VHH binders against StAR-related lipid transfer protein 6 (STARD6). Designs and how they scored, part 28

Target 1, 220 residues: StAR-related lipid transfer protein 6 (STARD6), of Homo sapiens (Human) (p59095)
Amino acid sequence: MDFKAIAQQTAQEVLGYNRDTSGWKVVKTSKKITVSSKASRKFHGNLYRVEGIIPESPAKLSDFLYQTGDRITWDKSLQVYNMVHRIDSDTFICHTITQSFAVGSISPRDFIDLVYIKRYEGNMNIISSKSVDFPEYPPSSNYIRGYNHPCGFVCSPMEENPAYSKLVMFVQTEMRGKLSPSIIEKTMPSNLVNFILNAKDGIKAHRTPSRRGFHHNSHS
Below, E stands for the ipSAE of ESMFold2; O stands for the ipSAE of OpenDDE; V2 stands for 0.75 times the mean of E and O plus 0.25 times the DockQ between their complexes.

## First folded at step 18 (VHH; framework vhh_7pa5_2)

Design dd5 (from cc1 with T101V T103R Q111D; at its last look DockQ between E and O 0.45; V2 from the best seeds 0.00; counts 0 for: pae O 2.4 > 2)
Fold by OpenDDE, look of step 18:
Structure dd5 (fold): chain B 220 residues (1-220), chain A 123 residues (1-123)
Amino acid sequence: as target 1 above (220 residues)
Amino acid sequence: QVQLVESGGGMVQPGGSLRLSCAASGFTFSSYAMSWVRRAPGKGPEWVSTISWSGGHTSYADSVKGRFTISRDNAKNTLYLQMNSLKPEDTALYYCAKDQVYRFWSGTSFDVWGQGTQVTVSS
C-alpha cells in the first residue's frame, strides 16, 4: 500500500471539503464554535465541519495537532494515541482508542489512521487523517474497530491577527458496531465542540514553558 | 529507567559502510516502533528511519533510501542501522529514538533517545 499517495490524496480531499461551502447544516453553536454537517459521500453517515478560533499561529497550531506525544494529555476523547509507524517526516500511522461516551452508551473504538501534515502557501496547514489497513495492528476483540474516512484539520491565519488561527475540523467517522446512527448524531456535535475546547486549553498549556528549573547545581 | 545506548559509529571514507547498534533497556522493546534520527553540525535533527514493533514495516528518509537498512532484534532488545554507500552529507550524530514524533517547531523534543554515536564520512 502506497501510504504516501493515500496521504496526499486524503489531504486533497480535506482541502476540497474546506473549499466546499454548499450544503452544510448548522447543528450546534456553542462557545463560538460552530458545528455543521452534511451527508457524507463516503459512507452512510455525516461529514461534520467544526469551526473555531484558536489563539495560536497556524504553524504552531498545526504542529500541536500533528504531534502525538502530548495528544493524550489534552484530548479527553482519547485514552490512547500512539504513533505506530513513521512513514516520513510528515506522515505516520497511529493507533487511537477513544473513551467511552454518553455515559457508557458508546463503547470505546479504536482506529488505525494514516496522518499527514501538508503546508500550503499563505500559512495554511492541513493535517489529514484516514483509516488504513495496517497488518501489524489488526482488529482486536477488545475494541470495536472504527473507520475514519478522510478527516482533517485546516489551520489558517486570521486576517485580523496572524497570531490567531481559524481552525476547521472535518470529521467523517464510521463508529461501526451496534451503535444507532441517531445516538451518533445526537452526541457527536457536543463531542466535537469539546474537542476544540480541549485543543484551546491544550495549546495554551503547551506555551507555558515548563519551568524545569535547571537547578544548575553549581557545585562550587 | 528507559535507556538507549548507541554504538558502532566511526570515521569512514565515502562509499564506505557502518553498522550502528542501539541497546534498549527499561521498557518492553518489542512493543514499540524504533527510529534513527541524526543531527549534522549546524543543522536540526533529521529523521532517518523507522521500524515497526515487529520489524514488518520499515520507512526511510529519501536522503538515505536504498543505502540504509534499519532492523531490529527484539530478543536482544537491539536496534540496528546498516549504512552503506556513505556520503559526506551523512556525517552526523546518530540517535536511537523510542519517541518517533519529531516536533519540528520545538526542535529536539524526543521523549526517549540515546546519547548518540558519531558518524563521520570523510576522504
Scores: ipSAE 0.110, ipTM 0.586, lowest interface PAE 2.4, mean pLDDT 89
Fold by ESMFold2, look of step 18:
Structure dd5 (fold): chain B 220 residues (1-220), chain A 123 residues (1-123)
Amino acid sequence: as target 1 above (220 residues)
Amino acid sequence: QVQLVESGGGMVQPGGSLRLSCAASGFTFSSYAMSWVRRAPGKGPEWVSTISWSGGHTSYADSVKGRFTISRDNAKNTLYLQMNSLKPEDTALYYCAKDQVYRFWSGTSFDVWGQGTQVTVSS
């Protein structure tokens, strides 16, 4: 399996989603964050687009979103986020375990995802992801193994203030298990607004003293 | 609670070899991928190598590929880096890391890393 080729293809798919203006329906606007959706071409479910403004440069924002060390301190949707293998400096495989969603209606899932960061012209950075099989982490009975179809973050400079970023996030998650699709439709838009708000809080907190969120040679 | 202690650094001539060790405690070592990261004087940190929990998969930065070999002994909770054909450019403070991908920008400072082990390649 050629993980680098998969990563490069996934980045192209996310770039394509970012360029595609057709078929999107706005499903929520809250706190200057816009969530849109359309039917996925990958599974029976939706592709979501979330857009908001982050007061941080695209380079620093993409680095913040790419690194793993602080993810669970700000991403309230996750209990676990571990790198399980690294392909190269821009590409790794992670294992994630979600929290319960919808007041326990959606039990935790785990994912094995290939993650890839790429720089584009105009100071645009894309972090793309897709679930993959990784032999050392087969599905287990501990969690329902979900599947992320091509998804990720597009970090671009605001034209009025390039020190600020326009963040666009694409989410295309197949939750699997015995789950009513309508529960996902009811809960996902608010969860995606909250993700952007939590990322804003997380990057703001990341500017404080250098002891936070670091697991290497540090105590608790 | 996680404790990682690097050792085995030293001074060596170009072309020489060193073997670094990292003693791990405070977590189930055999459940996690491990990495080596280095910081050269005046530079940000650079990822060097990663090994999966079982040792079944390894990867290397292009700058060290073919010269460095990462390994682990899960029974001894120890990570290793065999460094051969050392170059002056390999001079750095070397750290081991548990299951993390690092991007070093303002807010993730070298000050929170432990002492590491110094490798100096000179003459």
Scores: ipSAE 0.565, ipTM 0.817, lowest interface PAE 2.0, mean pLDDT 87
ESMFold2 (binder alone), look of step 18: mean pLDDT 86; pTM 0.866

Design dd6 (from dd1 with S35N; at its last look DockQ between E and O 0.47; V2 from the best seeds 0.00; counts 0 for: pae E 7.4 > 2)
Fold by OpenDDE, look of step 18:
Structure dd6 (fold): chain B 220 residues (1-220), chain A 123 residues (1-123)
Amino acid sequence: as target 1 above (220 residues)
Amino acid sequence: QVQLVESGGGMVQPGGSLRLSCAASGFTFSSYAMNWVRRAPGKGPEWVSTISWSGGHTSYADSVKGRFTISRDNAKNTLYLQMNSLKPEDTALYYCAKDQTYKFWSGTSFDVWGQGTQVTVSS
């Protein structure tokens, strides 16, 4: 499987989603975050578009979203986020496991996703993700394997202040299992809002230089 | 304590070969993808290669593709990098790394890495 090709294609699809302004229905607005949806062309479900403003530059924001190291610390929707294979500097495969949602009504799902960051002119960056088949991580009986169709983050500078970013998130997820579509539709918007909020909090927390007190033990 | 110890570096002429080794301890080696990263003088760290936990998948930076081969022996808790057709541009300190976590604010992409082994390619 040509993961690089898949990654590039996925990024293009996300870019396409970002450029498509038609057919979106607002399903939730909360805390200056807007969630819209339309029918997915990839599966029997919805493509969600989530928009918010993040007080960070696009470059830093995209790095924050792309990097794996601290994802679990700020993304409360996940219990596991592991890089399982790096393809190149901008592309890797990860294994994610979600938390249970909706008071346990939605059991955890795991995903194997190809993640790719692409930097565009004008300080726009896209982090795309799509589920892939990775034989070393087959589905387990412990979790229901979900499937992410082309998803991603689009980070763009705010015109008024380049220190701020417009974040647009596209989510196109098959949760699979015995989950009713209605439950997904009901719970997804709030989860998406929370993700953005968590990201805001996360990126803020990372700005604070950990005062690792270099106790210079001056051994006199 | 998690520890990675690189070895096998040295000085070689262009076109020469080296084989690096990394001995891992303090963690379940077979459960993690492993990486080689290098740092040339005056440059930041450069990812070189990754091998999946089972060894079933490998990836390489474009700069080393076709010349370098990453492998592992999980029974020995050892990571390898066969470097062929070495170029002066390959001169660097080579690190074995668990590159599963990135600290983006620190500029470091590695949570665990060794002390490195020096590779010098010179005429």
Scores: ipSAE 0.026, ipTM 0.453, lowest interface PAE 3.7, mean pLDDT 89
Fold by ESMFold2, look of step 18:
Structure dd6 (fold): chain B 220 residues (1-220), chain A 123 residues (1-123)
Amino acid sequence: as target 1 above (220 residues)
Amino acid sequence: QVQLVESGGGMVQPGGSLRLSCAASGFTFSSYAMNWVRRAPGKGPEWVSTISWSGGHTSYADSVKGRFTISRDNAKNTLYLQMNSLKPEDTALYYCAKDQTYKFWSGTSFDVWGQGTQVTVSS
């Protein structure tokens, strides 16, 4: 499997979603965060677009969203976020396990996703993701294996204040399993608003410049 | 507690070989992908290689493909890096890391376990 080609194709699809202004229906606006949706062309379900402003530069925001080690400290939707294989400096495969949703009505799902970061003209950075097969992590009986169709983050400078970022997130998740058809539609917009709020809080709480290079420690 | 102890570094002539080892304890080694990362003098971290938990998948930075081989022995809780055809630009402090503690960002510090092992390639 050519993971780098898949990653590059996925980034182009997310770029396309970001350029496409047609057919979006606003489904929630809360706390200056806008959630829009339209029918997915990939599966029977929705493609969501979430937009908000983050008081952080696009470079630092995208680096924060790309790093794996702190993800579960701020992303309250996840139990587990592990990098399970690295393809190159910009590309890795992760295993994620979600929390239960809808007061336990949606049991945890796991995903095996290819993640890729790319820098674009105009200080725009895209982190794109798509589920892939990775033979060492087959589906297990512990979790329903979900599938993320092309999705990701677009971090770009705010026009009036380039030190702030416009964050656009695309979500195209096939939850699978046997669910009431309406539960996902009722819960997803609020969950996406909360994701943006939690990311905003997370980057504020963890912002520390380092000027000494790398640290290593031994402990007893 | 998690401990990673690198060894096998040293001085070697250009074109020479070294084999690095990383002894792991304090976690279930066979459940995690493992990585080699290096830091050259005056530079930030550079990812070198990754091996999946079973050893069934490996990947390498372009700068080392064909010269370095990552491997693991899950029975001995040990990660290895065989480095062949070494060049002066391979001179660096080499670290092993497990996936949950590894960060790869410009300007951001990340935690590594242990002090690393120095590889110096010079005449």
Scores: ipSAE 0.045, ipTM 0.545, lowest interface PAE 7.4, mean pLDDT 84
ESMFold2 (binder alone), look of step 18: mean pLDDT 83; pTM 0.833

## First folded at step 19 (VHH; framework vhh_7pa5_2)

Design ee1 (from dd5 with D111Q; at its last look DockQ between E and O 0.53; V2 from the best seeds 0.00; counts 0 for: pae E 3.2 > 2)
Fold by OpenDDE, look of step 19:
Structure ee1 (fold): chain B 220 residues (1-220), chain A 123 residues (1-123)
Amino acid sequence: as target 1 above (220 residues)
Amino acid sequence: QVQLVESGGGMVQPGGSLRLSCAASGFTFSSYAMSWVRRAPGKGPEWVSTISWSGGHTSYADSVKGRFTISRDNAKNTLYLQMNSLKPEDTALYYCAKDQVYRFWSGTSFQVWGQGTQVTVSS
């Protein structure tokens, strides 16, 4: 499987979503976050568009969203977020396991996603993700394997203040299992809002360029 | 506590070869993808190679592709990097890294716990 090609294609699709301003229905507005949806062309479900403003530059925001090490610290929807393989400097495969949702009515799902960060002109960055088959991580009985169609984060500068970013998130997820579409539609908008809120909190906490990266263990 | 101890570095002439090793402890080594990263003087960290937990998948930076080979021995909790056809531009501190990826500014960084091993390629 040509993961690089898939990654590039996925990014292009996300870019396309971002440019498509037609046919979106607002389904939730909360805390200055707007969730819209339209029917997905990829599966029998919805493509969600989530918009919010993040008080951070696009470059820093995209780096924050791309990095794996701290994801579970701020993303409360996840219990696991591990890189399972790196393809190149901008592309990796991730294993994600969600928490239970909706008071246990939605069991945890796991995903194997190809994640790719691409930088565009104008200081726009896209972090795209799509589920892929990875033989070393087959589905297990422990979790319901979900599937992410092209998803991603679009980080763009605010014209008024380059220290702020417009964040647009696209979510196109098959939860699979016995979950009714109605339950998904009902719960998804709130979850998406919460994700943005968690990201806002997370990035604030991350502003301290602290002790992360190369840690020299002085244990001689 | 996670520990990564790199070894095998040294000074070699261009075209020479080295084999780096990384001894891992403090975590289930066989459950994680492992990577090599390097930092050249005055430069940011650079990703070199990654190997999946089982060793079934490997990837390489374009700069080292065809010259370097990453491998692992899960029974020994050891990661390896065979470096052939070494070039002066390969001169760097080489670090073993677990699966956590951090991206800063224009570069990718890894959470590493080792001191690194110095590789110097010079005539």
Scores: ipSAE 0.744, ipTM 0.874, lowest interface PAE 0.6, mean pLDDT 90
Fold by ESMFold2, look of step 19:
Structure ee1 (fold): chain B 220 residues (1-220), chain A 123 residues (1-123)
Amino acid sequence: as target 1 above (220 residues)
Amino acid sequence: QVQLVESGGGMVQPGGSLRLSCAASGFTFSSYAMSWVRRAPGKGPEWVSTISWSGGHTSYADSVKGRFTISRDNAKNTLYLQMNSLKPEDTALYYCAKDQVYRFWSGTSFQVWGQGTQVTVSS
C-alpha cells in the first residue's frame, strides 16, 4: 500500500473542505466557537467543521497538534494515542482509542489512522488524517474498530494578529457498531466545542517550561 | 518508569560502520513502534528511522536510506541501528525513542528518554 500517495490525496481533500462554502448548516455556537455540519459524501453520516481562535502561531499550533507524546494530556476525548509506524518525517500511522461519550451511550472505539502534515502558502499548515488498513494492528474484541474518512486540522494566521491562529477542524467519523445516528448528532457539537477549548488549554500548558522528568525548549 | 539506554557510538572514519543498541525497560517493549533520532551539534533533531512493533515495517529518512538498517529483538527488549558507509554528515548524538513523533522543520522541541550515544565521523 502506497501510504504517501494516500496521505497526499487526503490532504487535498481536507484543503478542498476548507475552501468549500456551500451546504454547511450551523449546529452550535458557543464561546466564540462555531460547529457546522453537512451530509458526508463518504458514508451515511455527517462531515463536521469546527472553528475557533488559538493564541499561538500556526507553525507552533500545527506542531503541537501533530505531536503524539502530549496528545492524551489535553485531548480529553482519548484514552490512547500511539504511533504504530512512521512513513517519513511528515507522515505516520497512529492507533487511537476514544473515551466513552454521550454519557456512556457510545462505548470506546479504536482507529488506525494515517496522519500527514504539510505547509501551504500563506503560513497555513494542514494536518490530515484518514483510516487505513494496517495488518499489524487488526481489530480486537475489546473495541469496535471505527473509520475516519478524510479529516484534519487547518492552522492559519489571523489577519490582524499573525501570532494567533484560526483553527479549523474537520471531523468525518464512521463510528460503526449498532448506534442510533441521532445520539451522535445530539452530542457531537458540544464535544467539538470542548475539543477546541481543550486544545487552547493544552497548548498553554505545553508552552510551560519542562515538566518533571521531561525537558524541551521554550515555545515563545 | 520508561528507561532507554543507548550505546555503540564512537569515532570512525568516513566509509566506516557502527552498530548502535538501545536497551529498553519499564514498559512492554514489544507493544510499541521504536525510532532512532539524531541531533548534530547546534542543530535541531532529525528523525532517522522507525520500526513497527513486530518488525514487519521499517522506514528511513532519505539521507540514510540504503546505508542504515533498523532492527529489533523483542525477546531481549533491544533496538538496533546498523550504520554503514558513514559520512561526516552522520556525526550526531543518537537517541532511541518510544512511539514519539516530531516535526523537525518547525524548530520545536521533542522529548527524549535517554542520554544518547555519540557518533563522530571524521578523518
Scores: ipSAE 0.377, ipTM 0.734, lowest interface PAE 3.2, mean pLDDT 86
ESMFold2 (binder alone), look of step 19: mean pLDDT 83; pTM 0.839

Design ee2 (from dd5 with D111Q V112Y; at its last fold request DockQ between E and O 0.58; V2 from the best seeds 0.00; counts 0 for: unsure alone 63.3 < 65)
Fold by OpenDDE, fold request of step 23:
Structure ee2 (fold): chain B 220 residues (1-220), chain A 123 residues (1-123)
Amino acid sequence: as target 1 above (220 residues)
Amino acid sequence: QVQLVESGGGMVQPGGSLRLSCAASGFTFSSYAMSWVRRAPGKGPEWVSTISWSGGHTSYADSVKGRFTISRDNAKNTLYLQMNSLKPEDTALYYCAKDQVYRFWSGTSFQYWGQGTQVTVSS
């Protein structure tokens, strides 16, 4: 499987979503975050568009969202976020395990996703993700394997202040299992809002490069 | 506590070969992808290679493709990097890294760096 090609294609699709302004229905507005949705063309479900402003530059924001380290410290929706393989400097495969949702009514899901960061002109960055088959990480009975169709983060500078970013998130997830679409539709918008809020808090907390990342195991 | 200890570095002439080793402890080595990263003087960290937990998948930076080979022995909790046809531009501190990817304002970084092993390619 040509993971590089898949990554590039996925980024292009996310770019396309970002440029598409038609057919979106606002489903939730909270704390200056807007969640919209439309029917997905990839599966029988919704494509969600989430918009918010992050008080950080696009470059820093994209780096923050791209990294696997410390993801679980700020993203409360996740139990696990680990790289399982690196393809190149901008592309890797990750294993994600979610928390339970909706007061435990939705069991955790796991995903194997190809993640790719691409830089565009105008200081716009896209982090794309799509589920892929990775033989070394087959589905397990421990988790319901979900599937992410093309998803991603679009980080662009605010016109008024380039130190701030417009963050647009696209989510197109098959949760699979015995979940009713109605439950997903009811719970997803709030989860998406919370993600943005968590990201805001997380990036603020990480502004201070905690020297922690360079754990030089000082062999005393 | 995660420990990574790199070894095998040294000084070689262009065209020479070295084999780096990384001894891992403090975690289930066989459960994680492992990477080699290098840092040249005055430059940020550069990803070199990654191997999946089973060894079934390997990836290389374009700069080292065809010359370097990453491998692992899960029974020994050891990561290897065979470096052939070494070039002066390969001069760097080489680090073994666990499966976490960090990206900072200054570039890519990795968690749980050892002390590194110095590779110097010079005539």
Scores: ipSAE 0.875, ipTM 0.936, lowest interface PAE 0.4, mean pLDDT 91
Fold by ESMFold2, fold request of step 23:
Structure ee2 (fold): chain B 220 residues (1-220), chain A 123 residues (1-123)
Amino acid sequence: as target 1 above (220 residues)
Amino acid sequence: QVQLVESGGGMVQPGGSLRLSCAASGFTFSSYAMSWVRRAPGKGPEWVSTISWSGGHTSYADSVKGRFTISRDNAKNTLYLQMNSLKPEDTALYYCAKDQVYRFWSGTSFQYWGQGTQVTVSS
């Protein structure tokens, strides 16, 4: 398995989604966050596009989204987020376990995802992901193994204020298990709005310089 | 409380060898991937190497491939880095890290678990 080639291909797919302006249907607008969807070409389900403004630079936003140490403190959709292998400085494999949602109607899933970060011209930073097989983490009976088709974050400068970021998130998740498509369609847009709000709150907590770290400090 | 204690650093001549150790406590060591990260004088943190929980997968920064070997002993809760053919550019404070990934495009600080162990390569 050539993880670096998979990562590079996935980044190209996310870049393509970001350039594609056709066929999107707005399915929710809330708190200045817009969720759009269209049919996935990868599986029977939807590709979602989520857009919002984050009042931080693209570099700070992409660092925040890429680092693993704080993820579960702000991403309220997850109970576990662990790096399980690092391919190189910009590519790693993670294991995630979701919370239940839809008032318990959707039980937790776990994912093994390849994650890749790349900077593009114009301070556009893309974090792209796709589920992969990793032999040390086979599916287990404890969780339904889901599958993320190409997905990720596009962090770019806001045109009227480049100190702020336009965040576009693509989500293409095959939840698997015995779920009605209508339950997924009903619940996903609100969950995606909440993700952006939780990221916004999480990065805000890091704005003020801290004389103490939130998890571990060291002196060197 | 996660605690990582690095040791085994020292001063060596170019071409020399050192073996670093990282003693882990406060978590189930055998359940996590582990990494070595270094910080050279005047530079930010640099990822060196990562090993999967079982030891079945290892990876290295290009600058150290073929010279450094990461290993672990899950029975002793210890991570190792064998450093051979050392160069002056390997001079750094070396830290171990539990499944941590980072990027410093914004200048965001890396949070270290331990105090690190100093490796100095000079004639």
Scores: ipSAE 0.623, ipTM 0.847, lowest interface PAE 1.7, mean pLDDT 87
ESMFold2, look of step 19: ipSAE 0.602; ipTM 0.829
ESMFold2 (binder alone), look of step 19: mean pLDDT 82; pTM 0.832
OpenDDE, look of step 19: ipSAE 0.754; ipTM 0.877
ESMFold2, fold request of step 23: ipSAE 0.477, 0.576; ipTM 0.765, 0.815
ESMFold2 (binder alone), fold request of step 23: mean pLDDT 82, 81, 81; pTM 0.831, 0.828, 0.833
OpenDDE, fold request of step 23: ipSAE 0.862, 0.871; ipTM 0.928, 0.934

Design ee3 (from dd2 with K103R; at its last look DockQ between E and O 0.57; V2 from the best seeds 0.00; counts 0 for: pae E 3.0 > 2, unsure alone 61.3 < 65)
Fold by ESMFold2, look of step 19:
Structure ee3 (fold): chain B 220 residues (1-220), chain A 123 residues (1-123)
Amino acid sequence: as target 1 above (220 residues)
Amino acid sequence: QVQLVESGGGMVQPGGSLRLSCAASGFTFSSYAMSWVRRAPGKGPEWVSTISWSGGHTSYADSVKGRFTISRDNAKNTLYLQMNSLKPEDTALYYCAKDQTYRFWSGTSFQYWGQGTQVTVSS
């Protein structure tokens, strides 16, 4: 499997979603965060678009969203986020395990996702993702293997204040298992608002770093 | 606590070979991809190579393809880098990493737990 070609195609699909202005239905607006949806062309379910403003430059925001080491400290939807392979400097495969949500109605899923970051002109940075078959990491009986269809983050400068980013997130998740579609419809918009709020909290914590960092001098 | 201890560096003439090792402890080694990253004098960090969590896939920077071979022994929690046909530009401090995002948050250093192992290629 040519993971780099898959990654590049996925980035093009996310670009396409970002350019597409038609057919979106607003399903939630809260705290200046807008969640919209329309029917997915990939599976029986929805493609979600989430939009908000992040007080950070696009470069720093995209680096923050791309890094794996801090993801579970701020992303309250996840139990596990492990890089299981790196293709090159901009492309890796991760294993993700979600928390349960919808008051236990949706049990944890795991995902094997290809993740790709690309810089575009105009200081626009895109992180795109898609589930892939990775034979080294087959589904296990411990979790339902979900599937993320093309999804990701578009980080672009806010014109009036380039130190701030317009963040657009696309989510196209096939949860699999035996789930009522209505449970997903009822809970996903609030969860997506919370994702943006949690990302804002996480990046604020990087601005106020812990004073107990690395020690440079060794003596013993 | 996570500990990564690199070894096997040294001084070698151009065209020579070295084998680096990294002993890992304090985490489930076999759950993670592992990477080698290097920092040359006066330069920023450079990704060198990655091996997948089970060892089934490898990847290399263009500058080292065909000369370096990454491997791992999950039973011994050890990562290796075989370095052949060494060149002066390979001179660097070499680190192994389990946190494969090596991008810096502005003003911070690498998040690695070892001191690295020095490789010096000179006539």
Scores: ipSAE 0.353, ipTM 0.719, lowest interface PAE 3.0, mean pLDDT 85
Fold by OpenDDE, look of step 19:
Structure ee3 (fold): chain B 220 residues (1-220), chain A 123 residues (1-123)
Amino acid sequence: as target 1 above (220 residues)
Amino acid sequence: QVQLVESGGGMVQPGGSLRLSCAASGFTFSSYAMSWVRRAPGKGPEWVSTISWSGGHTSYADSVKGRFTISRDNAKNTLYLQMNSLKPEDTALYYCAKDQTYRFWSGTSFQYWGQGTQVTVSS
């Protein structure tokens, strides 16, 4: 499997989503975050568009979102986020395991996703993600394997203040299992809002140089 | 505590070969992808290679592709980098990294890497 090609294609798809302003229905507005949806072309479900403003530059924001080392510290929806393989400097495969959702009514899902960061002119960055098959991480009975169609984060500068970013998130996830579409539709918007909020908190916390990161194992 | 100890560096002439080793401890080595990264003088860190937990998948930077080979021995908790056809531009401090964190790409250091082993390619 040509992961690089897949990554590039996925980024293009996300870019396309970002440019497509038609057919979106607002499904939730909370804390200056707007969640919209439209029918997915990839599966029988929704493509979600989530918009918010983050008080950080696009470059830093995109780096923050791309960096996975601390993802579980701020993303409360996840219990596991592991890189399973690096493809190149901008592309990796990760294994993600979610928490239970909707007060335990939705069992945890796991995903194997190809993640790719692409930097565009104008200080726009896209972090795209798509589920891929990775033989070393087959589905297990422990988790329901979900599937992410082209998803991603679009980080763009705010025209009035380059220290702020417009964050647009696209989510196109097959949860699989015995979940009713209605339950997913009902719960997803809130989860997406929470993700943005968590990201805001996370990036704020990240600005504080936690001295903790350079554990130079001093060989005593 | 995660420990990574690199070894095998040295000085070689262009076209020469080196084999780096990394001894890992403090975590389940066989459960994680491992990477080599390097830092040349005056330059930022550069990703070199990654190997999946089982060794079934490997990837390489374009600059080293065809010349370097990453491998691992999970029974020995050891990561390897065979470097052939070395070039002056390969001169760097080489680090073994537990590839759980991607901070390296943002210019930040890996959360877990060793002290590094120096590779110098010079005539």
Scores: ipSAE 0.772, ipTM 0.883, lowest interface PAE 0.6, mean pLDDT 90
ESMFold2 (binder alone), look of step 19: mean pLDDT 80; pTM 0.816

